# Miniprotein binders against p81326, part 43

Target 1, 226 residues: p81326
Amino acid sequence: MLHFGGFIMEINHISKILEKEREEYIRNKVEEYLKQGFSKDDAVNKANQSWRTYIGHRIQDVIYNLLKKFLKDSGLKVTTDKALNNRNLPEELDKVKRLIAINYGEYLFLPDADVIVYKVENNDIKIIAIISVKNSFRERRFETTYWKLKLKESPVTSHIKVFLATPDKDNEISYKCPNGKPKKMRIILEYELDGIYFLKEDFEETEKAKHFGKIVEDIIEISKKL

## First folded at step 3 (miniprotein)

Design gB20
Fold by ESMFold2-Fast, scan of step 3:
Structure gB20 (fold): chain B 226 residues (1-226), chain A 83 residues (1-83)
Amino acid sequence: as target 1 above (226 residues)
Amino acid sequence: SDLEKRAELLIEWAEILIRIAEELLEEGRPEEAIEFLKYAVRLLQEALELARKNNLDELAERIEKLIERAKELIERAEKIKES
């Protein structure tokens, strides 16, 4: 059965853990940099930069584990691009990799697919969605959009939903300009992608920009149409 | 036309690749920026061939300017890489 309320409780619990982890991480890193001879201001700046890198990987792991847990009873499977880059892949994951790879003539590349949702029916694999996870938009802000457009070109991959998941803690894409208009980046991402899921409470929901707690039900509904 | 729509799609992809490359350069990643820019040039050259074969002179001129911009960014990225 669908555990929408249970999923939301897990997200709330994890958000609290991540905030406590942030405080401990920054405290430890500041101390480490001070011991290396950096000034207090430099130590704080370096600690915050280090946290931004660390939290990106941490959020990806959290999203992977949540989706794996809550999609299992619906017959859906979850993997990561990290798992697909292993040299010796099980046959099932090798098929998943081939079904999301994009052709560039003599070369094949994987899209920016931090988390991949698929199903197995009658020994056939169907890719449901790929989820790009971003904690900051300072780098590669349109990369997910590029991969969406490439996937649309092939009949093999055109059905695959491309989602963005982000805490957007710096209000880079959940921000409204003073005149009430969304920023260009938000407009482009929302238009081109199949959905944006925010790991935060303070934003205006739209048809395509939603609270992360809705992603499980949305993915299950999409899978039923395939 | 279908061919004009295909040219427009290729231009759209190239513009996205150029934007990604500009962000990569700001982040101090010139080697990756060069790869994205080279791919953008390939897409734009294909779009230029389509535009020229269909006598779309204004579109061809726009594509030529984008190719020149991408090549200038490659030169800038190569200089950053050297330093």
Scores: ipSAE 0.000, ipTM 0.112, lowest interface PAE 18.8, mean pLDDT 78

Design gB21
Fold by ESMFold2-Fast, scan of step 3:
Structure gB21 (fold): chain B 226 residues (1-226), chain A 83 residues (1-83)
Amino acid sequence: as target 1 above (226 residues)
Amino acid sequence: SDLEKWAEILIRIAEELIREAEKLLEEGRPEEAIERLKEAVRFLQYALELARKNNLDELAERIEKLIERAKELIERAEKIKES
């Protein structure tokens, strides 16, 4: 149940584990959409889209809970951008929101940060890292990079590390130059971001592109320098 | 201390992967066993680096023995695959 090895193992194999329930999930969703008046083809397409969204949320949840559990003993706290968008924010989370928000004239927007790591010292809050979780790169491929560049513009947020966590099942960014052809997406993401953490075994490892097993120790080391 | 606790977690992950691989070998599934064992070696190498950087000699020795065990199992699985 709640043992340490099982949690990482679940993350590394989450796509395989969820595939076992995929057929039942899709069957149920197709029936649901048919009841709503969609055609059979539309129902199947919507069910497959729903499954991709479900997998993404499941991976985000596992990463959030893992980081919250393992960073607690180091005095680090973890929240989500969904939590920061709640109407009634506790004082601490309101301060986190203000320290991460980006100014667009009359408007303040939060970056697309699935998971946020911060610490509290003497009633002062320091944001350590933002983690973006991507199950696939079919759309909005450079959104995380955009937010990294925006955060670097302000002295308030320029220190915040921006990480990408991904199973990259389709090998879209796992390698820089398969068969000699450069992968532009991998090159740009590695260059601009502070790190890429893979939820898989097979990928081209660099100083910035690592297995997810390294993320906790990296965050702890970064927090000691702030 | 915090890094030592994280190293112990990485070791436990590797031990579970090794146990899963041993079961897969008993079931005649050497390719899947090799996948688990390579993953275990990766976690153990991370833990070993952490132990050595923090001068945890006893922990490093434990990790080195587990790496040796995992590599021995990979070699065994490769031979089963060939037959």
Scores: ipSAE 0.006, ipTM 0.354, lowest interface PAE 9.6, mean pLDDT 81

Design gB22
Fold by ESMFold2-Fast, scan of step 3:
Structure gB22 (fold): chain B 226 residues (1-226), chain A 81 residues (1-81)
Amino acid sequence: as target 1 above (226 residues)
Amino acid sequence: DRYEVRIVIRGDPEFVRYAAELAVEIAKELGAEVEVEERDGEIIIRIRGLSEEEARLIAEWIRIIARIKGLEVEVEIRKLE
């Protein structure tokens, strides 16, 4: 049975933990930089920069654990690109790796798939979705669209849904331009990707751009059609 | 090292415009300089100030988009200096 209320409650609980973790992290980093001789303003700025790097990896882990927990009862499995880069892969993960790899002539590369959802039926593996996790966009704004377009070329991978999950704290793709239109980056990402899931409350939802709390239900529905 | 990518895209005006806009946005995010020239059913894009890897990735991505959208594309990568 689907437990969407439980999933939303877990997201809210983790959100509160992350906020407390942020406060402790910033406080400790400010103290560290002050001891190194930086001014209070510089220490605060450096601490915030350090947090941005830290939270990027932390959010990936959070999303992985949430999806693993809430997809298990639907017969869906979750792994990460980090796990697939291990030299001693179990047979099942080795098969997952081969099914998402992209062919570049005599070379085979993995897309940037922070979290991978798949199912196993009758000894066959079917990849359902890959989720790219972006804490900020900077120089890699369209990386996810490149992988989506590349996966779409092959009948082996064309069915794989490509999702973006992001807190978008800097409002790079969730807020509108002064003329009331979405930003160009938002328009392009939403057009090319199969969905965007925001880990924030204040944005305009569309059919493809949703609150992260809807991702479990969406993935389960997609898996039923494969 | 710095590289230049010259792209000529031909086909359906709607998809040509779409592909050109994507190339321009990617180039700007990489800090590259972009020049665009529009003609009937054709757009020419010059992107300068790319690394070799960035030039290769832009070229490959435009070829992929062209293939998917049924566009004709010519891509030239040139080393600057």
Scores: ipSAE 0.000, ipTM 0.198, lowest interface PAE 16.5, mean pLDDT 78

Design gB23
Fold by ESMFold2-Fast, scan of step 3:
Structure gB23 (fold): chain B 226 residues (1-226), chain A 81 residues (1-81)
Amino acid sequence: as target 1 above (226 residues)
Amino acid sequence: SPEEIKKRLEEAIKFLEYLIKLAEKLGIDPLVVEWAKIALRIAKEALRALEEGNLELAKRLAEKALELIRKAEELIRKSEE
């Protein structure tokens, strides 16, 4: 069982680790770029760009490990789309892969599902949720909504919740315009998806847009209704 | 109609962009990816021709893009065997 504040406490602990990891990463990358002959300002800018790429993958791993740890006692299992793309899959993961595949006529493709939550009951697998992890919305803004809409087309996948998890450091979808309206991207993402979980504190919560600390409780609640 | 062609081209462009982006993750044959890239370029040219009012050119380019998409689909099917 989860104790009061345990998940939140671990998120806070990991946030401190990531801050220290950022400092060390940036320090090392600045040194590397300076050795290559870049100016101090250019080295700092390049190091920050490198960190943004690195942290994207790191956040996916963090979310996977947090969800795996904190959903275990509720009988829920967690995997990744990277794990499902291995050639030699265990039987259970092969079944998970088949249950999230999307039909394109004669072809089946996996959605871009960074983290997948499922349960096993009476030898049956039920997919609970797919979580897309996005560090930036600059290039592929509506990819998560595309996969949500495709999943809704099939009775096999239509029950699957599709969530977005993002630090949204550039305030691309957590910012409100001076007139009080959210940006168009935020409106579309919140409308089409089952939820957005922000890995930041500075935003206004809604019914579907919440702090990441609420994701475990929400997933457990959803799983009870399946 | 021009609006119907525009909608289908926009859908095709979106699909091809996702296919190309996900090629490495989905284990798609590199040859299929190259056909998809060619189809994407032609579909974008068709959309541009449509915006410039050249409906006949837009139709021909759209048909060519569709032909390439079909060929890419056949290559995927054969590679899975």
Scores: ipSAE 0.000, ipTM 0.098, lowest interface PAE 20.9, mean pLDDT 77

Design gB24
Fold by ESMFold2-Fast, scan of step 3:
Structure gB24 (fold): chain B 226 residues (1-226), chain A 81 residues (1-81)
Amino acid sequence: as target 1 above (226 residues)
Amino acid sequence: SPEEIKKELEEAIKKLEELIKEAEKLGIDPEVVRFAKYALELAKEALRALEEGNLELAELLAEWALILIRIAEELIRKSEE
C-alpha cells in the first residue's frame, strides 16, 4: 500500500528534477541560438518556445508516474508507447505491444498511446486503458479519435478504453459557445472517446468529462469488470 | 492573453492558499502541506514572470504549476477524508 506521504515525496522529487531541467535546458538553448547568430532577445524567445514543446512530454511523464504509483496496489501495471518502441523488449512488454497493435495488411502500427494501463492474470495480459496526453489541439485534434475507431474494429482490442488527459489551456474543448453548447471538436471527442480528464477546475462535468483526480478510481473500476 | 493567465493563476493561488491553511489547522501530513506550498510558490513564480513581461516563461510556468496545484488539492482532500 502506497501512503500519501510516499507519493508526495516522489512528486516533489520529480518536480525538483523538472525545475533543474528547465534551468539547464533554457541556458543551453540560449547559448545554442546565440552561437547560431540570433540576437539575445530572439535566443531567449526561441529557447522558451523550445522548452514549451519539451515540457509537454514532461507532463506526460508526470501523469505516467502518478498512475503507476496509484494503480500499483490494485494490481495494475503502467507503461508508455516510448517503452514499447525499444528493440529489446521484455516478454511482458512485447505481449502488451502485440495486444494494442493495429493491423494494416502487411504492417502493424502502434496507436498514439502515451500511457498504457494493463493487468497480468495467470500469465495472460489484459489491456485496460490507453491515455493520450494533449496540451494543444492545433494540428492533431482527432488523432486520438482515429486510434479509438481503429481499436474498435477488432475483438482483441475493442474492450480497450481510450482516454484523453489535458489541461486544455487554450479552452479549445472545455469552452462553451455563448449559447451554452460545446464546440464541435468537444462534441466529437466526447462522443467517440471513453473519457476526457481535465487538469483544470472551470468546466462542466459530464459522465465522460471529469476532473483528472477521478481517473485512478475510474480505471480501477473498469479493471474489475474485465 | 496575459490577463487570462493572470486571472487563472490568481484564482488557483487563492483556492490553494485556503486549502493549505485548512490542512495546517487539521494537522494534515506535513509532507502534503510541503508539496502544496511548493506548487503555490511555482504559481507565484509564473505571476512574477508575467509582471516582468516574459509571457512565454509565464505560460510555461503557469501550465506546470496548475498541474501541481491540481495534484496538491486532491492529496489534501483525500487526507481529510
Scores: ipSAE 0.000, ipTM 0.109, lowest interface PAE 19.3, mean pLDDT 76

Design gB25
Fold by ESMFold2-Fast, scan of step 3:
Structure gB25 (fold): chain B 226 residues (1-226), chain A 81 residues (1-81)
Amino acid sequence: as target 1 above (226 residues)
Amino acid sequence: SPEEIKKELEEAIKKLEELIKEAEKLGIDPEVVRLAKEALEFAKYALRLLEEGNLEWAKILARIALELIRKAEELIRKSEE
């Protein structure tokens, strides 16, 4: 069993469960839209659009809660960009927000950091990693890379690891071309980012492109060096 | 339903705890027992999330937990053969 024994999650099971949920979701949404008077083609299109929004939030929530649970015993804390955008922030989260914010002249913006891992030592906060979660790469393939490059520019944020987590169902970055070379997008993302974690098993692992089940141990090891 | 999945997961957890206890008594490979305990930990986590009321994604984790329990039970049984 892949990743069962060092980490309890099997990547295949995550992928298969998500696919079954998709089939059930689409079927139910198509029936719902048909009852509302939409044509079959419109109902299918609307159901697919609804699924894209739904699955994005689901994958982010699953990753957040898994990391929160399995990093707790290592003294690591996990938060989300949604939590950092709350009106009344606890002091600890306000400090986290300040430590990852990027300066654009008159404005400060948060990177597209779906999940953030940090630690608190001697009343000081150290950001360990930012994880961007993507279920597709169509027109947003280099956004994570942009944020990595911006964070690297500052001594305050240059140590922060930037990871991509993705099921890559469309095989946009997980499969090689027939000649054995990786696709250009895969090469660029792997080069610029600190790691890519796939929620699937059918790909060739490298030092930086791994099965999602390895993310917990990798984050713990990184935190020990900081 | 959330209540049905919760009951199924509670029953599966109880059964796996009993199998782990029996496997330790029989001297089954410590590595197999460790893997089973990892599956049990994940299942207890999934159950806690269902109890906290985040039902949408908690159902996904519960389904994964049930499959991991099934695999742990299979691994223990194969080790007895």
Scores: ipSAE 0.000, ipTM 0.234, lowest interface PAE 10.6, mean pLDDT 76

Design gB3
Fold by ESMFold2-Fast, scan of step 3:
Structure gB3 (fold): chain B 226 residues (1-226), chain A 97 residues (1-97)
Amino acid sequence: as target 1 above (226 residues)
Amino acid sequence: DEELRELVEFAEYLFRLAEELARRGAPKEEVELKLEWARILARIALELARERGDKEVQARAHLVIARIEEVIARLRGDPEAIERARRELEEAIRLAE
């Protein structure tokens, strides 16, 4: 209980750090664009666009580091799709890559798995979950569901849980039926995926849609059943 | 209109998937199947967007259809597909204006 409580505290603390980091980043980027000759309004707009790109990578890094830290004592390992795309791969990561690859006849492709959780038992690797991190849903909103459906088609990958992690700042999937109007994106993502984890407090909670602080205990419970 | 945006985004995604498969040398029949799915979804989005007056979705639908025709031209060596792509692109540009 204390361990998972600690994880929730860490997530809340990181969220506050990211908010402060946003203020500093925007301030610095506005100065940079003003020095380049942009108007104040253009500089602010460009700084906000730059922040959206920056925060996407930052959130992925935060999620990777937090999962690595809190899953270590449960015998679980964490890697990233970036690590799996290296030319000279350690044997263990090469095995991970082969176990999550999707079969397209004579070709194999990796799903868009930002963070991958696996375990090693007797030199055998079992993939537990892949986590897709989405900062915004402007494009490729159903890409994660496509990869989930493809993974289900193979006995090698059908057991792999597919999760979405998102701050959902624009409230695009935070509620299933705001003001009585069904949100198709939220409903489809919740239906097709194994879970949605929110990096925010204000959202409609269900059995599959939870605060990100719940992800560690969920992954550990899943790993015990495999 | 959220429904129209979701349809055109899915068409755009399927097109990108087809293009990646083509780059990797996947069977021509498999690439064409994905392109056909993308085309069908884009046409549905276009028709509904015309009825609802959503010019942004109309432009995006025309653009993805143009890209599909360009890939088909390369795969089949079909110069008529290039002409279809050009007409679709012109419509997308006109609607963006």
Scores: ipSAE 0.000, ipTM 0.099, lowest interface PAE 24.1, mean pLDDT 76

Design gB4
Fold by ESMFold2-Fast, scan of step 3:
Structure gB4 (fold): chain B 226 residues (1-226), chain A 85 residues (1-85)
Amino acid sequence: as target 1 above (226 residues)
Amino acid sequence: MSEEEKIKELLEFAIYLAELYLKTGSPELAIEWLKIAIRIALELGLPELAAKALELLARVYEKLGDKEKAEEARKRAEEIRKELE
């Protein structure tokens, strides 16, 4: 029982694994920059800048690979906005890109769709969900909400579920105030989005705010209705 | 899905995560997750998952140049697979 609970907690705490990677990454980068002749202070600053770029790729990659692995047997496919921004797209991915793009007059932009789940039936593509991955809410805190509201405006995209996945390591949206009330940011994000999936254990679950481990089952259930 | 089936799925995820770490240049993290998966699989009587995790652990040790630990992990996996016959 204790082993089972601890194991689930560790799986849902991907942010703890990423923090261990951060310590090792920073140490190695500081050493690298020192060898290049930078001062200790400059080396530390450069290492921290490098880490910010690196971490964005790592957490997205982990989530992408997890979803790809566990959705495959349900006939669901997974891609990323990075894959969709390649110059030469396979026909299938070009169709996916067109089905999630938002129109701004003469311009088309992709939403903040770090991970995209879709299905292919009889050569027709149906977008199931997009997942925005946020490691921090210091900047761009309502960006995912903006994209959700834009997608709702079109009958072509209004069915697409918009999820947020986050370790929320700084407790910016998973922390409850002493009186038990969630913070304003948490209230707004939960109200507007189709779901928030936390890569951590210490938060209060609701109908829309859940442990990341539940995302696979939720996506499969949504796909059956489409 | 039963609690037993959920545990099996989480063990599969741990093994998958370890393989991802091996592929992306973090073999030390792969070892950490595989040791956890092996221990839990054995405690719960899930020998197929234990053998799978041990096979991956052997590949991680091979990549690190630790032939002795790689052989030990392979031997343990083979013993478990023989019992499954």
Scores: ipSAE 0.000, ipTM 0.192, lowest interface PAE 12.4, mean pLDDT 76

Design gB5
Fold by ESMFold2-Fast, scan of step 3:
Structure gB5 (fold): chain B 226 residues (1-226), chain A 110 residues (1-110)
Amino acid sequence: as target 1 above (226 residues)
Amino acid sequence: SKEEEIRELVEFAIYLLELAREKNDPELMDLAIEWLAIAIRIAIEAGNDELRREAIRLLAEAIIESVRRGFYDKAIEAAEILAEVAEELGDEELKKLAEEAKRLIEEAKK
């Protein structure tokens, strides 16, 4: 199918752009920190930390735009948690927000939903999937699983698929048992979530852990069952 | 279903306990203890007394095995989980067992 081929090509093109963007960003940030009086080693370390923050937002934007572009022809709509936090929401987005918000007594919180996929059928909204984008797994490694478990508790939200998308550059969750030693983070995330989509080539593939290039096809198939 | 989910968690924890024994690996033991804690929590939420009791029994086995292997920090973590579960359930006997386990672990450490 043509649009699936186009999606894979665009991912490959974006990966090359991000590699060049990283080199330019690091170079510029190292120069900035050196001008501030930091040593070369400190400047490089600070530039790398700055890149990790920057690329997190950049990857979220890339995923949003790719999904919006490639799901459009399948009648699927894409939004973000940022859009849902606007003060004046269109009726459609206000309905989306209410369908994913979790109630904690007098408080309502949105789950970890960087990207939200939904469809509109006979003026009714059906949430298909929530995608959490993680560039690193430091102190928030199980945040996505917490939200998945909370969504499962309600018949209104229990059908919503929760996916993780990650480049996993540090190989934190790329393999279940490297050197025979189980990685609890990968095992738990794969078990509790509906899927993990890797923005990289080197990882242990399973039915639930796939290359990001498969996400569009998977979402379309899920939407047909709703 | 929640029952299937709990059974899968328990079976996986058993697998990890056996693997920890075979490889004498405290990190595998830690992982087994964490999966048992999750299984207990979900069984309590589901009101499944049978699976809750089975998961608690396996957690007690993990404490004993950890002590046997000198994984005292893992044994203490598991005993603390057992104490938390006892408080949530209001189970005074289980609370007493958890406190007794902590004392015995400290005794074994010397």
Scores: ipSAE 0.000, ipTM 0.098, lowest interface PAE 20.6, mean pLDDT 79

Design gB6
Fold by ESMFold2-Fast, scan of step 3:
Structure gB6 (fold): chain B 226 residues (1-226), chain A 104 residues (1-104)
Amino acid sequence: as target 1 above (226 residues)
Amino acid sequence: SEERAEELIKFAEYLYRLAEELAEEGRPELAIEWLKIAVRIAEEEGDLELAAKALLRAAESYIKAGNPEKARELAERALELARKLNSPELEKEALELLEKIEKS
């Protein structure tokens, strides 16, 4: 059957590795920048920017491969927008691309969907969800919501769930406020998106903002309704 | 499917390469954690050669991290796997590592 315990263990292990790596990386980079003559605040800011560059697409690759592994037994397939941008596509991926493309008059564009989950039934493809992976919200903070709103405009794509996955190590959207009020960005993202999945333990969980370990069972449940 | 297995093996190879970079940068404890994932994927997907290589790199990183007991355990697993694969190259690497552990 379903082995969500295995998925949760992998996520917890990876989350802990990334957490340790970030702490050590930031500590070392702050020290380096201080030695170069930067102020403490500038050193911290530069170290955080360096971390975002250093981690690159590693989180995206990890999430992609974990989802592929844990969704395979449910008949679900996983791909990436990078794969869909290849010049020569297999027929199946070409169909996936056409089913998530957004119309801009005479032009069709793909949303920025880091990970795409779909199923194949009787040679028909149904898109289940797209997942945007972000390790920072400094720039392009509402890009995921833009794509969600565009997908809602068409009957072909309006059923597609749009999720955000993020470690949010800078507490940009998982901020715990003493007066109980989340920041504006968190409010907007949670309102517009179908879900936010955090790769961290310390945050206020809600109906739509959950630990990343819950994403596999949520996607499977959604797929059964399609 | 075979296609899925190939993609998972490529990911394990990516983690193996990442761990090599981290070990080279003096981060053996982080290298070990990524190698553990690479070993699990390689074993589950049947790439026993990659599994043996990842075990050897993890053993080397355990030596650098000051844990020779764990290093020996993983090197012995790699040796057994190298012998099952009939790989003289991997067997030699495992035996050399075990000798190094004994001499330390």
Scores: ipSAE 0.012, ipTM 0.506, lowest interface PAE 7.6, mean pLDDT 83

Design gB7
Fold by ESMFold2-Fast, scan of step 3:
Structure gB7 (fold): chain B 226 residues (1-226), chain A 104 residues (1-104)
Amino acid sequence: as target 1 above (226 residues)
Amino acid sequence: SEERAEELIKFAEYLYRLAEELAEEGRPELAAEWFKIAARIAEEEGDLELAAKALLRAAESYIKAGNPEKARELAERALELARKLNSPELEKEALELLEKIEKS
């Protein structure tokens, strides 16, 4: 219980920590750009662009560290796509990388897997889930769905759960039918993916669309069935 | 460029190792496909020794998968590369595979 409660406490503080980091980051970047000779409006614009890149990586790091901490006692391991792109991989991570790779005729590619959860039993590696972290949906919004559909095509990877984690600050996928108008992106993502986990309080909850605080118990339950 | 060739050769080596693991796991058809991709990349980038080795592993994998026709094609290509390299060891291995295919 305390372990799950601790996780919820960390998640409840994340929005406040990120907002404080945003204020400080923007202030510092605006000063930096002003010193470089940019106008006030250009400095603010550049600082906001820089923040969008920074926050994406920051959210990924937070999710990685939280999952690593709270899954440890369940015998589950966590890694990142960044770790898998290291030039000198330990044998265990090399095997993880091979088990999530997708074949495109004469080419082999990795899916976009910001965070990867796996287990090791009897020297065998089983991939439990990959988590795609999206701060916004302005870019290629259906990439996560594409990778889910590709992974389903192979018996090696068809069991792997594909999750999306997002603060969804712009309310792009928070509701299926606000004011009776269906939101295609929310409907398609929920239909095709194994789950959507929100790093916010205000969203339409379903069996597949949940608060991020539920992800640890869901992953543990999935791992018991493999 | 030399840098691009080195990067692609390392990728071919990665695919070769991946195919070896799949063969050990009892997935010879899939292993053969990845050995073929490794061989093609190696050959295009000028690593003919890696290409010949990968073609031989692909041929062996196709034999295990029950596809001797594909195995023969790959073993014949490996023989051509082995002769170009003046490698008696690779030539012998290719000829032994071809003999095995003809008997089965």
Scores: ipSAE 0.000, ipTM 0.127, lowest interface PAE 17.6, mean pLDDT 81

Design gB8
Fold by ESMFold2-Fast, scan of step 3:
Structure gB8 (fold): chain B 226 residues (1-226), chain A 95 residues (1-95)
Amino acid sequence: as target 1 above (226 residues)
Amino acid sequence: SFAEYLYRLAEELAKKGDYELAAEWFEIAARIAEEEGDLELAAKALLRAAESYIKAGNPEKARELAERALELARKLNSPELEKEALELLEKIEKS
């Protein structure tokens, strides 16, 4: 109820904070590069490259913290692939890691799961969803679909929902048929994945492609069926 | 143990009639049990996996797992597990 309204408000607030943070970050990095002896043009270009790397990590952190905060009261737990790659895992997280691993014959590998949602019920762990966070689609656009297809191959992991969360600032997957041509990437991602959640207002909405503000409600509904 | 947890999960799936899901979870439970040194649980899990594969319509996979269970039962000197494995292999051959 109130928690969902607060979630949407925090998403809107965070979007504005990220834009202000971008301006401050770029300004500070330009000053830093100028002090290092770079030209103004080079300093601006390097600052923009630095921002692209920074914002990727920042968006993952934001999504993790928002989901952790707003799923807590629903008995759902949230972790990250970084936490699962720690050397000394708590027993619960070691179990989560084993339940999401994909079998390659003699070897087990983790999917590229930036954020993982699970529940603990009667000492049993159920993986609800993994969320892949993509700031851009330049080079690694189908990694999320690869992991979805691998998870579907095993009955053990086939129930796990695979979601993509993205601001899609370059409008690479926001629309299906711009200017008379279908965007293959949007069509493939929507077809193969369980959902796409946009951190923006302007996009072609479908049953599987929604505003990020819907993700908490969707995850809670999925968890009730498990 | 973690293997016991996975074994129980597979049992629940088998009770619900999800034999394909149950079979794979039992197979994974067997592997984890071997890693944990619980060879008796590993053999039991392989036998449950084989039974579930039969019900799922995959007798060749069932035979493979039952043969592995037999080998493990003999290594453990467990006449009870050896008997179960042999009975299951006979059932597969007579189908």
Scores: ipSAE 0.000, ipTM 0.112, lowest interface PAE 18.6, mean pLDDT 79

